# Miniprotein binders against Probable L-asparaginase (ansA), part 1

All scores and structures are predictions.

Target 1, 322 residues: Probable L-asparaginase (ansA), of Deinococcus radiodurans (q9rrx9)
Amino acid sequence: MPASLPRLALIHTGGTIASRPSPDGRGLTPQTPPALPGLEGVQVSEHQPFNLPSPHVTPAHMQQLAHLIEQLAGGHDAVVVTHGTDTLEETAFFLHLCLPAGLPVVLTGSMRHAEEVSWDGPGNLLDAAQVALCPQTAGRGPLVVFGGDIFDARTVTKVHTSAVDAFGGYPGPIGRIDRTAAGPQVHYFARPEPRPTFRPVTLERRVEILYAYAGWQGEGYAGALERADGLVIAALGTGNLPPELLPLIAATDKPVVLATRTHAGPILPVYGYAGGGATLVEAGAIPASFLNAHKARLLLLVLLNLGASREDIRRVFTQGVF
Positions, changes and structure headers below are counted from each chain's first letter, unless a header gives other numbers.
ipSAE, averaged over its two directions, is called F for ESMFold2-Fast, E for ESMFold2 and O for OpenDDE. V2 adds 0.75 times the mean of E and O to 0.25 times the DockQ between the complexes of E and O.
Where letters were taken out, [cut] stands.
The coordinates of atoms that the task and the answers printed are left out; those that the model quotes come from them. Centres of patches stay.

## First folded at step 2 (miniprotein)

Design C1 (from hA with Q7L E11Y R14W E17Q Q18L E37Y D40E E44L K47E I48F)
Fold by ESMFold2-Fast, scan of step 2:
Structure C1 (fold): chain B 322 residues (1-322), chain A 80 residues (1-80)
Amino acid sequence: as target 1 above (322 residues)
Amino acid sequence: SDETLRLLIDYAKWLIQLARELLDKGDPETAIRLLQYALEIARLALEFAEELGNPELIERAKELVDRAEKLLEEARKRLE
């Protein structure tokens, strides 16, 4: 009897990697997924739960994807997801929160479409598949592979609108894949970490994000808080807001998570002026740890839909148990 | 507040642990960046702990400062 070949599930969700010019000349539209090159000796199953530009992907689609991955886990050795780049980091983080330990999952995409010179799709897809099937990938949560870099779902972010090397995140990648004379080489710079799982049944509870700016006096806060079950504020610097927000935050029982519009670094509630981070946390605001605003939103969304108390939400964020 | 101080201590501890792992796996450049930030956070936590007069948190913050400084020296030597 022949030995079994590695089994890879390839899940297509859409994006530029699957996009081609429309026959009517009206820009780029979703088309057939690219072929998987250079994986001789791998058994590939293909799946397409949806085919959307990533700006159309919602948390409900992310949950559908998580459910599909769990169903595929028993029959496969690894999963690769192709995804549009605009919300890829959000889908990766949602999967990080909601997938149980076990199956390697790697997300990838492309910045250029199939008819552009130096299309990055095939290279990113091959790299993602090789990383996913690498034994050293076992025990790591969902990863993003792009331009030869391997990123952790908690920190990866799109840092450029149009560059082919569009992904980054402070402090940077956790690993790299290089093509050498000896074949592909996967290098990890960090050990895999045990990760909790959060398994909401519904996503009915809602979370909105507000963006702080010079001169903001809390415009939109009351309306957002009325519509939503929780709020994230992309604050200034290490987590500071104008003084008008201090009594507003103190007056609500709904969770208000304090993130930053700064691209890197944690919330540090250290400033004691009215609206400084220390005063906001004393008023009941919850620091977002190292999470950017949209990832903090997803964590808060998941926790609220699990029925977590405000105290439990504060503990998860402040202790970094995600 | 004690809550704010514990948050700073937890952040610094997490950064030091991540930097140790990165250094052990051959990424001293990223480890140095994380450790510089961890040291800033640990020093700030120490100032707050001393102001609040909490002996437990003063000890924890001092230990974190020492750990970050020693690991930063190790990381810089490996870069060479």
Scores: ipSAE 0.000, ipTM 0.145, lowest interface PAE 16.8, mean pLDDT 84

Design C3 (from hA2 with R33E Q36E D40L R43W K47Y E50L K62F D66L E69R K70E E73Y)
Fold by ESMFold2-Fast, scan of step 2:
Structure C3 (fold): chain B 322 residues (1-322), chain A 80 residues (1-80)
Amino acid sequence: as target 1 above (322 residues)
Amino acid sequence: SDETLRQLIDEAKRLIEQARELLDKGDPETAIELLEEALLIAWEALYEALELGNPELIERAFELVLRARELLYEARKRLE
């Protein structure tokens, strides 16, 4: 094997994507010959820190994965993670927050398993590996590659329960990979962005999400506030809630982050009625910027476990320091 | 400028290290005063670094925000 041959770490965490003929072993494996179809010039090491359906993946598992990736950074040029699709966007965002931008990390999965017609696993895995090893991927942080599209960890979301092109998110992909006669071609539509790295030691602080609906008057708020160190509310439109929430938010010293149940667009504190976004922010609520509720939860979780103050948390969310 | 930001970062580092020494000597009250000042300077540096788009300075300034906050939490716990 040539000394200059690229080294890829392939990390399996579970999901519907198929195993190989001899998939035994849950821990780290010794270096093996390249196992990925179509990547004959790549040295692949394989790892399986856990094997879970993605609904069973917790932030503790995400932190375990981040630690493994850091251990692998000194010996590899790129990392590909296979993951179940239901919480893949949360794992990707957690890694975005907790890993430095140096080592390319790409997450992928499949919507269909190996025994289904038109299984999407091999194509997604090959695309992910090719994107991860592309020099233009360096410095971009963790990315999601699915159906030929390349997504930013901060905005990617699963937009369909069963379609093979299940991932999206406004404003959409930041790049694409195409299989051409000249070989794979990777195109990025955006430049890498500088960002800090968060390094919580523990994840003992807790964050819960509440979902607003027509007629909601704050049911569940008091119980969530008692259990948690911070809250995220998936609010209405640009960040609006019923008037009952205004005195509740004003009365707590715990951080309350306003996200939206709306598919796309940022929180905008423009409405001045009781429960409108402007009055809620004046009462101490923190706008989530463009993050959806479950990503805002992960950012708040990380910040609270770093001992960040409510003002520090507000600045991170509002100034885009993530 | 990058040089001005590096000076702000170095100022925050000095205040954080002084606060660590004060905590080691059993003076959490004075340590809190220094850490509050360091946190202010670190946030100013982070904001400026973000505007300039310098990844090294963003990382360094944010590390100082985290360090100051962690020490503030510890110092406040020592006071009960």
Scores: ipSAE 0.000, ipTM 0.286, lowest interface PAE 13.9, mean pLDDT 84

Design C4 (from hA2 with R33E Q36F D40L K47Y K62E D66L E69W E73Y R76L)
Fold by ESMFold2-Fast, scan of step 8:
Structure C4 (fold): chain B 322 residues (1-322), chain A 80 residues (1-80)
Amino acid sequence: as target 1 above (322 residues)
Amino acid sequence: SDETLRQLIDEAKRLIEQARELLDKGDPETAIELLFEALLIAREALYEAEELGNPELIERAEELVLRAWKLLYEALKRLE
């Protein structure tokens, strides 16, 4: 019996990792995808469903990517996706929601382009491939690998505009890969958590995000509610808003998800003053758990496009099984 | 623990079966509600099975997740 080689699908979607200086000197533009750095004994297939800077990636593109990954699942042991870093965390979370458990999927990118000294692209790509093919990665869903750190799709976020170690989030990485003389070493600090898989057919339902600030009295709320099928509010602290929002939230049958503009920590409905988190949840607001506003938006978008009821949406968010 | 896991598996099965009946009777909205509940319970059963390290129960829980998801997809198509 001949030994089978591991099979890796490499999917390029664009970003700085694939970018080169434009010949006309106008900055960086998407170019030919980078070649995978050498992995001895790995059989690689390459795919490019789109080639976009990540600010141009939409949930529709994320769904196209999820569909491609499902098609590749039966013929591959692991998948690596190269992606621009600005919305990588959103694509990772969308894939987390929409792909079945079991197939290792790792997203990566780079902060520097190929012609810069100390380009981080090849190292990140090699690390991502080695993590994806590591048996311990199975069952963890989509992960982000960047600068040797392994991040959970639910918590990873870009925390710096220009640093090479631009990714973080709270509580931080769930694992790490180190390059040693004995080869790559992968260590996980946390166990995988079971999760449902959501598969919306369409993404026509709309979700908008509103950002609370000192002095905000609900400006933009009524207009957003008319356009959207659901809302996410990046609230203050543990989930607090001005008192003007309380009757507005109580009056709508559309889901309003309460996230926080604070960089870390969960929504905790503990304050009982008018507009405090406890009063908003009593009025029908749905706590986002640990999700930041843009990830809460993607979860709400997926659930609304599945035809989920407001009660079902509340259960998914509050039980934290996503 | 083992008894709790079996209760979760049985509850998820019951909800899936009720949802199938509701779909057959032309009530996809109620079926979707039950199927979301079934998915959450089946995923909890999968977590418990993984904690116990029982391959048979892990397989059974995963099968329930897939079954609930397939039926949910079918229900959503009827609503579309």
Scores: ipSAE 0.000, ipTM 0.127, lowest interface PAE 20.6, mean pLDDT 83

## First folded at step 14 (miniprotein; from B9e with L7F)

Design B10b
Fold by ESMFold2, fold request of step 16:
Formats: C-alpha cells, sequence, structure tokens
Structure B10b (fold): chain B 322 residues (1-322), chain A 80 residues (1-80)
C-alpha cells in the first residue's frame, strides 16, 4: 500500500488573526480566516464552526469545538485551532480536560491583524502546524503555541494585553520551535503525562467567580451562592481572605474553590488567622492547587456536570487529577 | 505499546457509583482513563504500558465492582 501524506485539520474560530478593520469604521471584527503559509507535503482540511472574538466564546462553544475535533480524529493526524487570545487559554484547558491525549491539538492566535506591519499571524500559524505534525507532540494533549514557545494547557496564560510576546505562565513553556537551515526543530523540555478524560454531556451547571480585594466584606457572595452550583474565589496570596468570609464559607455545602488573584503559584493553606487559608480549608473550602480562577471555574464546571460529589471535587483539585 | 483494560456497566446510574473510584485508581497507576456511553451502557477504557500493572488494575476493578454490588466483565487486551 502506498504512503499517504500527513493530514492536518485547520479549525478557525475567529480572533485578531481573522480580523480586519470593520466596514463601518468602528474597529476590528473577525471576518476572514488566515491562510496557512506554504506547508509542503501536507493534506489540509479547513473548518470554521464559528467566527468570534474570544470574549464572545463560551464553554458551550468550547464543547462544540471538542465534538468537532473528535469527529475529525479518525481522518486526521493533527489539529490546529486558531482562536482569539483573550480566552484562548480557557478553550485550551477545556479541551485538555475533555479530549483524550492521543491526537495532537495545537491552539494559536495573533496579537496583530493582517494589515499591521510585521503581523504575527503567519508565523504563529505555521509554528502551530509544524508542532502539531511533529511526532514528539503525540500524547501530550492540547497545547498552545505562541511566539515559538510551546505551552501546557494547564499553566499557560496571557500575561500582557498588547505585546506580541503576550503568553507565559508559571513555570513557563514546556517546549520550543525554532527554524534552522535544515528546517523547523521542535524541542520539548517536559515529558507527556497521563491524565483522565472527562466527558460531560451537558454544561448546564453554573459556576461563578468572586474576586477578593482589600476591605472586601463578602459583598456579592450571597447572590452568587444562590445563583450557582459552585463558586471560585480569586483569593489573596496563597489563599487567604478577609475575616468576614470565613463564616460565609463555613455555612454552605456547595463547593467553594480557592484560587489566587496572585499572578502565579499554588494555594498553600498555612495561615491560621481568621480568613487565613488553613481556617478556610478547615471550614470546607477547596484549594485550587496551581490553577488560576478561570481555569478552576472550568474544572469545577466539568466536575459538577459529571455529578461529582464535594469529596470527589476536593480530591481532583488537591491531588491534581487533571 | 499499551495494554487496554475495558469493562462495561449496564447504566449511567451504575457508572456514577464507580466513576470516581476508577478515575482515582487510574491516577494511582499513572494510567489513562476514558469512558463513554453507548446504547445506554457505559464503557470504561484504561490504558497502561506495563502488563503486570494491567493485571493488578483489572483485579482491583473486579474487587471494587463486587464491593459496590456491580457485575462487570473485565477484559485485558495487549496491543503492540
Amino acid sequence: as target 1 above (322 residues)
Amino acid sequence: SKVTITFRVDSPEEARKILWEIIFLAWKYGAEVEFYITNGKVTFWIRVNDPEEAERIAEEIKKLAEELGLKVEVEVREKE
């Protein structure tokens, strides 16, 4: 039987990489998907399930995307997704939770649009395709490629609003793609890790995020708790809150997950003052481990939609079972 | 090469009894785990590289199912 060419599915969802100045002059809007720069010897199929700026993307869109990727898996060797950068890391993490690791899936976008000098779309897109087709990428689950860096979906985050080098996170990239006279070279600095695949049928549960600040007395907590099946609090430092939150957290059986508003680092529930992380965990709060608030929200959403008990939720978060 | 452990439960309700125990069991062994629903039944797939670990996982699944009152048939397939 004859050798066949690698098969790449290119899925466009919108964002700055697809954007141009609008016809009405009111700014950038998603319009035309980007073209993949010359990639010889690869069969490319193109798909556009939606065309949105990333602030308009919802978990329902992320699930729609996961379903499309699963449908394409039997006919393709790799998937590249173009996506707006404001919520790209949330879509990447959702796909990490909900797709098996075998099929390479690489997400990317751009900080500049096609009419800007030195725009970053073509380089990011070509890098993403070449990473996705690299044999060493198999088994790693969804990845984010941006500016030549390869990021784990669990830790990647947008760290600058406007710089071309906008993506980072702690501990940083897990690999890199560089170009040489012999062609692109992909290097990984970490090994792939096995993990569960979560398959919620519906995403009807509600998870809300509250943001802690100096002098917060719990404003908004009661209303959020009424509306939601679970809460995430972007807490202070290693997972501390003003003292008024302690009795509020103690009074509910709904899961309350503590993430941090700090740029990086895990929840470490070691402080014993009123509202200190140790007191909050003793009262029933669940440390988010190293996940930021919006990734913790997605994980909690998925677990709630799978019917996880509060005990199961605690174990997933605290043991890092994702 | 991976060894695949497969078992089915007869309903989503039965799956809810065992799901999280299976996820945490797979985590203990560093194994991949998936599950899906077909024709009202739920199938679990667990993949690991070591055949000896696969046998241990299969035995632990059988014991767990017995403790939960579930009748399961556990299949182990080696694929190189």
Scores: ipSAE 0.585, ipTM 0.865, lowest interface PAE 2.0, mean pLDDT 91
Fold by OpenDDE base, look of step 14:
Structure B10b (fold): chain B 322 residues (1-322), chain A 80 residues (1-80)
Amino acid sequence: as target 1 above (322 residues)
Amino acid sequence: SKVTITFRVDSPEEARKILWEIIFLAWKYGAEVEFYITNGKVTFWIRVNDPEEAERIAEEIKKLAEELGLKVEVEVREKE
């Protein structure tokens, strides 16, 4: 029987890759999605559940996207998602938490728009499609492809506001795609770790992020704690805070997750001064390990919506592979 | 070949009692875990590479369910 053509679902969500100058002169806005550059021997279906600048993407949109991907999974071999770059890592991480690892899903976008001299959209989109359809991509879960680099959704972060190589993170890319005369070459430097797939039904729980800074005395903490079901604090260094936060964290029964505002590295609760990571964890704070604040927020959001206790949340953050 | 362990819980409320323990059990064995809520039933899928590990996990699930007073049907299937 002739080998059935590979089937790719292309899902457009908006972002710079779909953006052009607005007719009203207000600047760039998402408009027409990009065309997939010539990929021979592939059946492509196109979808557009929404057309948003990525700052307008919410966890509800991420959940909608997850459901769409699951609906398409039975009829497709791989999925590519085009997305704005500003929150792409959050969407990718949400999908990483909520989709089965077996389905190839690749997120991409662009840092240039279609009317710029060096539009990076077509190259990224072709790379994403070829990565998604590569047999070695199966089982790795959601990935981000940018500038030929392949990133894990867990570790990827946007590292530059304007460069075409806008994505990075620690430890960096887990693979690379390059083009030769013989075709695309995909190479992976790592294997996927086992992970759970979470299935929150609703995302009604609220998680807010607070950002620590020198001289912070807990401004905004009380209001955030009142409104939210849980908090993430982008703390200093390995998870340290000003001393004023220690009694505030000790006084709440809500989960407070300590992440870091530092670009890379884990929370390490080793400091014993007031507001030091060790004192905060003793007071009940939950260390986020290697997750940055916005990814820690998404995990906490998912766990809260699954009815996880504070102790379950602590156990997931400290012992879990996700 | 991945071995899939499937077990079902008759209510979402009961499933919540075992959910976290199953996740931690799966992590202990380096297994993948998925769960689905359909028609008031929760189905858990645990995927492992080793058939012997699958049997061990299945027994641990049964024991956990018994300790929690839950009735679970556990099926172990090799995916071809």
Scores: ipSAE 0.440, ipTM 0.809, lowest interface PAE 1.5, mean pLDDT 91
Fold by OpenDDE base, fold request of step 16:
Structure B10b (fold): chain B 322 residues (1-322), chain A 80 residues (1-80)
Amino acid sequence: as target 1 above (322 residues)
Amino acid sequence: SKVTITFRVDSPEEARKILWEIIFLAWKYGAEVEFYITNGKVTFWIRVNDPEEAERIAEEIKKLAEELGLKVEVEVREKE
């Protein structure tokens, strides 16, 4: 029997990769999705659950996308998602939390639009498709492919606002795709750890992020604590805050997660001055390990919606297996 | 060979009592864990590569369920 053609689901969500100058002259806006460059011997289905600039993507849209991917999983061998770059890492991380690892899912986008010189969309899209269909990609969970680099969804972050190599993070890419005359060459440097799949039914719980800075005295904390079911603080260095935050964190039973505003490295609760990471953790703050604030927020959001206790949340963040 | 451990709890409330402990147990063994609600029952799925580990996990789940006063049905299946 002729070998059944690989089946790829291409899901378009908007972003720069779909953007063109607005007919109204208001600047760039998502319009027509990019065409997938021709792949021989691949059956492609196309989907567009929404067409949004990535700043308009919410956790509810991410959940909708997760459900769509789950629906498509039975009829496809791989999934590619085109997405705006600004929140691509958040969507990728949400899918990482909420989808089983077995199905190949690759997210990509572009930093140039179709009318620019050296549009990076087609190249990224082809790379993403070839990575997704690569047998070695199976079981790695959601990945981000950009500029030929393959990133894990847990660690990837947007590192530049305008460069074509806009994605990076610590420790960096886990693989590479290059094209030669012999075809695509995919190489992996690491494997993901086994992880749970979280399936929150609803996302009604609220998590807000606060950002620490020199001289911050807790402005906005009280209002955020009143509105939210949990907080993430993008803290200084290894998880340090101004001294004014210590009594505020000590006074709440709501989960307060300490992430770092620093681009790389973990929360390390070692400092014992007032507002130092050790004092904050003693007061009940939860260290986010290597997760940045927006990813820590998504994890906390998922955990709260699953009915996790503060202790369960602490255990999840401490073990770091997600 | 992947070994799948499947167990069901009769209510979402019961699932909440055991869910996190099951997740942490699966993590202890480096196992993948999934759960889903079907027909009012919550099913947990744990995937391990070693059949002996699967049996150990199954025993620990049974013990945990007993400690929590929950009735669970645990099935270990080898997928060839």
Scores: ipSAE 0.546, ipTM 0.842, lowest interface PAE 1.0, mean pLDDT 91
Fold by ESMFold2, fold request of step 16:
Structure B10b (fold): chain B 322 residues (1-322), chain A 80 residues (1-80)
Amino acid sequence: as target 1 above (322 residues)
Amino acid sequence: SKVTITFRVDSPEEARKILWEIIFLAWKYGAEVEFYITNGKVTFWIRVNDPEEAERIAEEIKKLAEELGLKVEVEVREKE
């Protein structure tokens, strides 16, 4: 017996894809969600839990979105989320951590707004819907679709402030959607990976990020440590810091996660000088694996809200259990 | 086809005793793991492709629960 028509939930959250020049002339503001271009044979429901530019999105909004998606799962075969591009990768990673992999969830947005020539909203939205409904997508967890590329939520990042082709990451996309005479074709060149789903009840814990630079003597460290339950440091190169940070990291039992300010690459704690990555790890710092600082912050936030011990946190990060 | 291993713990406090061990056990076998809180109980779901591995995981869960003083019933179900 054939199944009923596919059921797609379309969730709008704001961003440039929903934006137009404001009536007061002060610039672009989120206003009206985009229309999905014609998609035959699909039952679409539409939802708008919030309408924000992505710099206004918080982890509480991300958790609200995760809860909505779980509520919709019983009645839908796939979910598409429209989202502003500045924090899209953070929402994608939060959903990756906190939703089970079974229900396809695809996030997208646009770099141009509806009044611009060749605006990218309709193409990205249609691509996202078709990827989300593709049988091969099931079991992969939340994905980002942008410019025809399909990205893993753990590695995707915005790599350009203004280019239409603004999304990338290392090692790059895990799939592609292309248009052919037979219609859209979705092709993946990476396999799904099993992973845990984390379900914090609240997000009350605090994680702050500090940014290393040449000549940093630890300015801001003491205040951040006092306010936060854990820290992330965007360190130099493979995870190195100026020597003043070594005794500071050694003096705390709070988790201090070491990410890199470098565009790509893992933390590799091999340097033995004061503040070298090997000395920092010996003093208790936790390497962030391949996660950038803001994704490491989200993972640490989730783990702290689940009551993870420092050793549990270290194991999740270093073994890549996400 | 996926095989689902399910067990319940009577409270979130009891779940905290076993949570991270279950997460790392599932990771060792390359299995998916998730948990839900309903009516004060916590249910764990672990999914794996190989029924023989599912049986081994189920036995390790029973051993962990005994070591922690928890009473659990472990179900193994193949997805149809």
Scores: ipSAE 0.528, ipTM 0.842, lowest interface PAE 2.3, mean pLDDT 91

Design B10b
Fold by ESMFold2, fold request of step 16:
Structure B10b (fold): chain B 322 residues (1-322), chain A 80 residues (1-80)
Amino acid sequence: as target 1 above (322 residues)
Amino acid sequence: SKVTITFRVDSPEEARKILWEIIFLAWKYGAEVEFYITNGKVTFWIRVNDPEEAERIAEEIKKLAEELGLKVEVEVREKE
């Protein structure tokens, strides 16, 4: 029986990979989607739901993208998404939360634009496509491919503003793609993990992030709480805050999730001084596990829009149910 | 091969009563869980590798639904 060709959906959303200097001289703007370098024996469909620099991407755009991917799932074997690098990791994590794991979805972008010498767009795009079509990728959920590294959506983050090798995270890549004389080779260092798929109908709830700093007295807390259905605080170290935050958190009846402003490591609520992580958790704050603040915000947003109780939210974060 | 447990509730409101209990039940067994809304009804799919665990999950779902006053039919299918 003859096999049909693999079917790849290529979804462009903008970013530096689609950008060139604008005709008016004001800088780089998204203009033309990148071309996929030659990929023999694959049927490619192309889609462009939006064409934005990634700072303009919102959770509503991420949900629109998730819906498009689900519509394409029945007719395709894999999906590749091109995306600007500043919020790529947030879109990846949103898709991780809201898409079932079965259909491979790989996100990528570039740090250089098409008019730069040695620009990284074509390599990243070809790598993403070949990872997405690799049989070992099935069941892993959305992934980020950048510079030959394959990253888990839960942990990947942009760690440098301008270097071509801009993506990392804790603990690091979960796999690699390399070129050999026999063709591309994809290797994974971790196995797929079962997880729930969350399907909020709307994203009307609001979650705001507050950033801790030395000497913070809680400025902005009351206003953020009034506007939001839940808060994330990028706290100090292992999840500590200045003492003024303890009574504020103790008095709030909305979810408050503690992430860290530190680049790596979990929330570890062991300090007992006023504002120490142990006191904040005792007062009702929810540790974000290993999620950074902006990923914790997305998870909390999804859970709130599904009507999760405060205790359900606490269990999801602390047991790592994502 | 994976074993699929399926059940349906009559409305999103009924689904909300049982959703988080199903999510945490699936997590307890290391199972995947999905749900979909079709024509106003909500269908849950739970996938696990071990048929004996699938039977236990199905039994627990029936007990949960009964405790919540929900009418469900739980189906277990190994075919994927």
Scores: ipSAE 0.547, ipTM 0.848, lowest interface PAE 2.1, mean pLDDT 90
Fold by OpenDDE base, fold request of step 16:
Structure B10b (fold): chain B 322 residues (1-322), chain A 80 residues (1-80)
Amino acid sequence: as target 1 above (322 residues)
Amino acid sequence: SKVTITFRVDSPEEARKILWEIIFLAWKYGAEVEFYITNGKVTFWIRVNDPEEAERIAEEIKKLAEELGLKVEVEVREKE
């Protein structure tokens, strides 16, 4: 029997890659999804569960997307998701937490729209599809492909607001796709560590993020703590805060996760002044390791919705691989 | 050769009691862990490369379940 054609599910969610000038003149809005550039010998199914600018994407949309991907998994060999770039790393990370690693899932988008002279959408979309269908991609979990770079969902972050090379992170890409006359060339030089797959039934728990700055005296903390089931603080450096936050963190039984507003590196509880990372951890704060604040929020959200205790959450963040 | 340990728990509530211990156990061995809830039952999969480690993990799961008073079915399967 002729070898069955590879089956690709293409899921459109909106973003710049689908955006055009609005007829009302208000600016760019998601409209028609991009066409996949021709792939020979591939069966493609297209899906559009929603059409959103990525700032409108919520954890509920991410969960809907995860469920759709799981539904499609039995009938497809790979999945590509087109997404807006602003929250693409959050969606990718949520899928990284909530999907099994076996199914190839590649997220991509564009920094230019279809009516611009140099639209990056078709190139990124073709790269994403070819990466997704590459046999070496299986078992790596959700990936982000952008500008020929292949990123793991745990580490990828948007690093520029306007450049076509908008994604990066620490340590950086885990692979590369290039094209030659012989076809696509995919190379991997790193693998993600084995990780659990979390499957929260609901996402009813609330996690808010606070951002630390020089002279912050804890404004907004009390209200956030009252509303939320847990907090993430984008702290200074290795997880340091102004001294006013120390007693506030000590007084709560809710999980307070310390992430960093610094672009790269871990939380390290080494400073012993009031509000220093060591004092905050002693007071009960949970270090986010290498996760940025918005990814730490998603992990905390997932854990809370699974019924994790504060101690379980601490153990996951400090001892776990995710 | 990948060895998959499958175990089932009769209720989501009971599964929540052991869930975190299973995750931490999997991490201890560098194993992948997955769980799924269907029809009020929770199925866990732990994937390991070493059959001997799989047996050790299976015994630890049984012990943990016993300590928690949970009834679990544990199967170890080698997939080529």
Scores: ipSAE 0.402, ipTM 0.789, lowest interface PAE 1.6, mean pLDDT 91

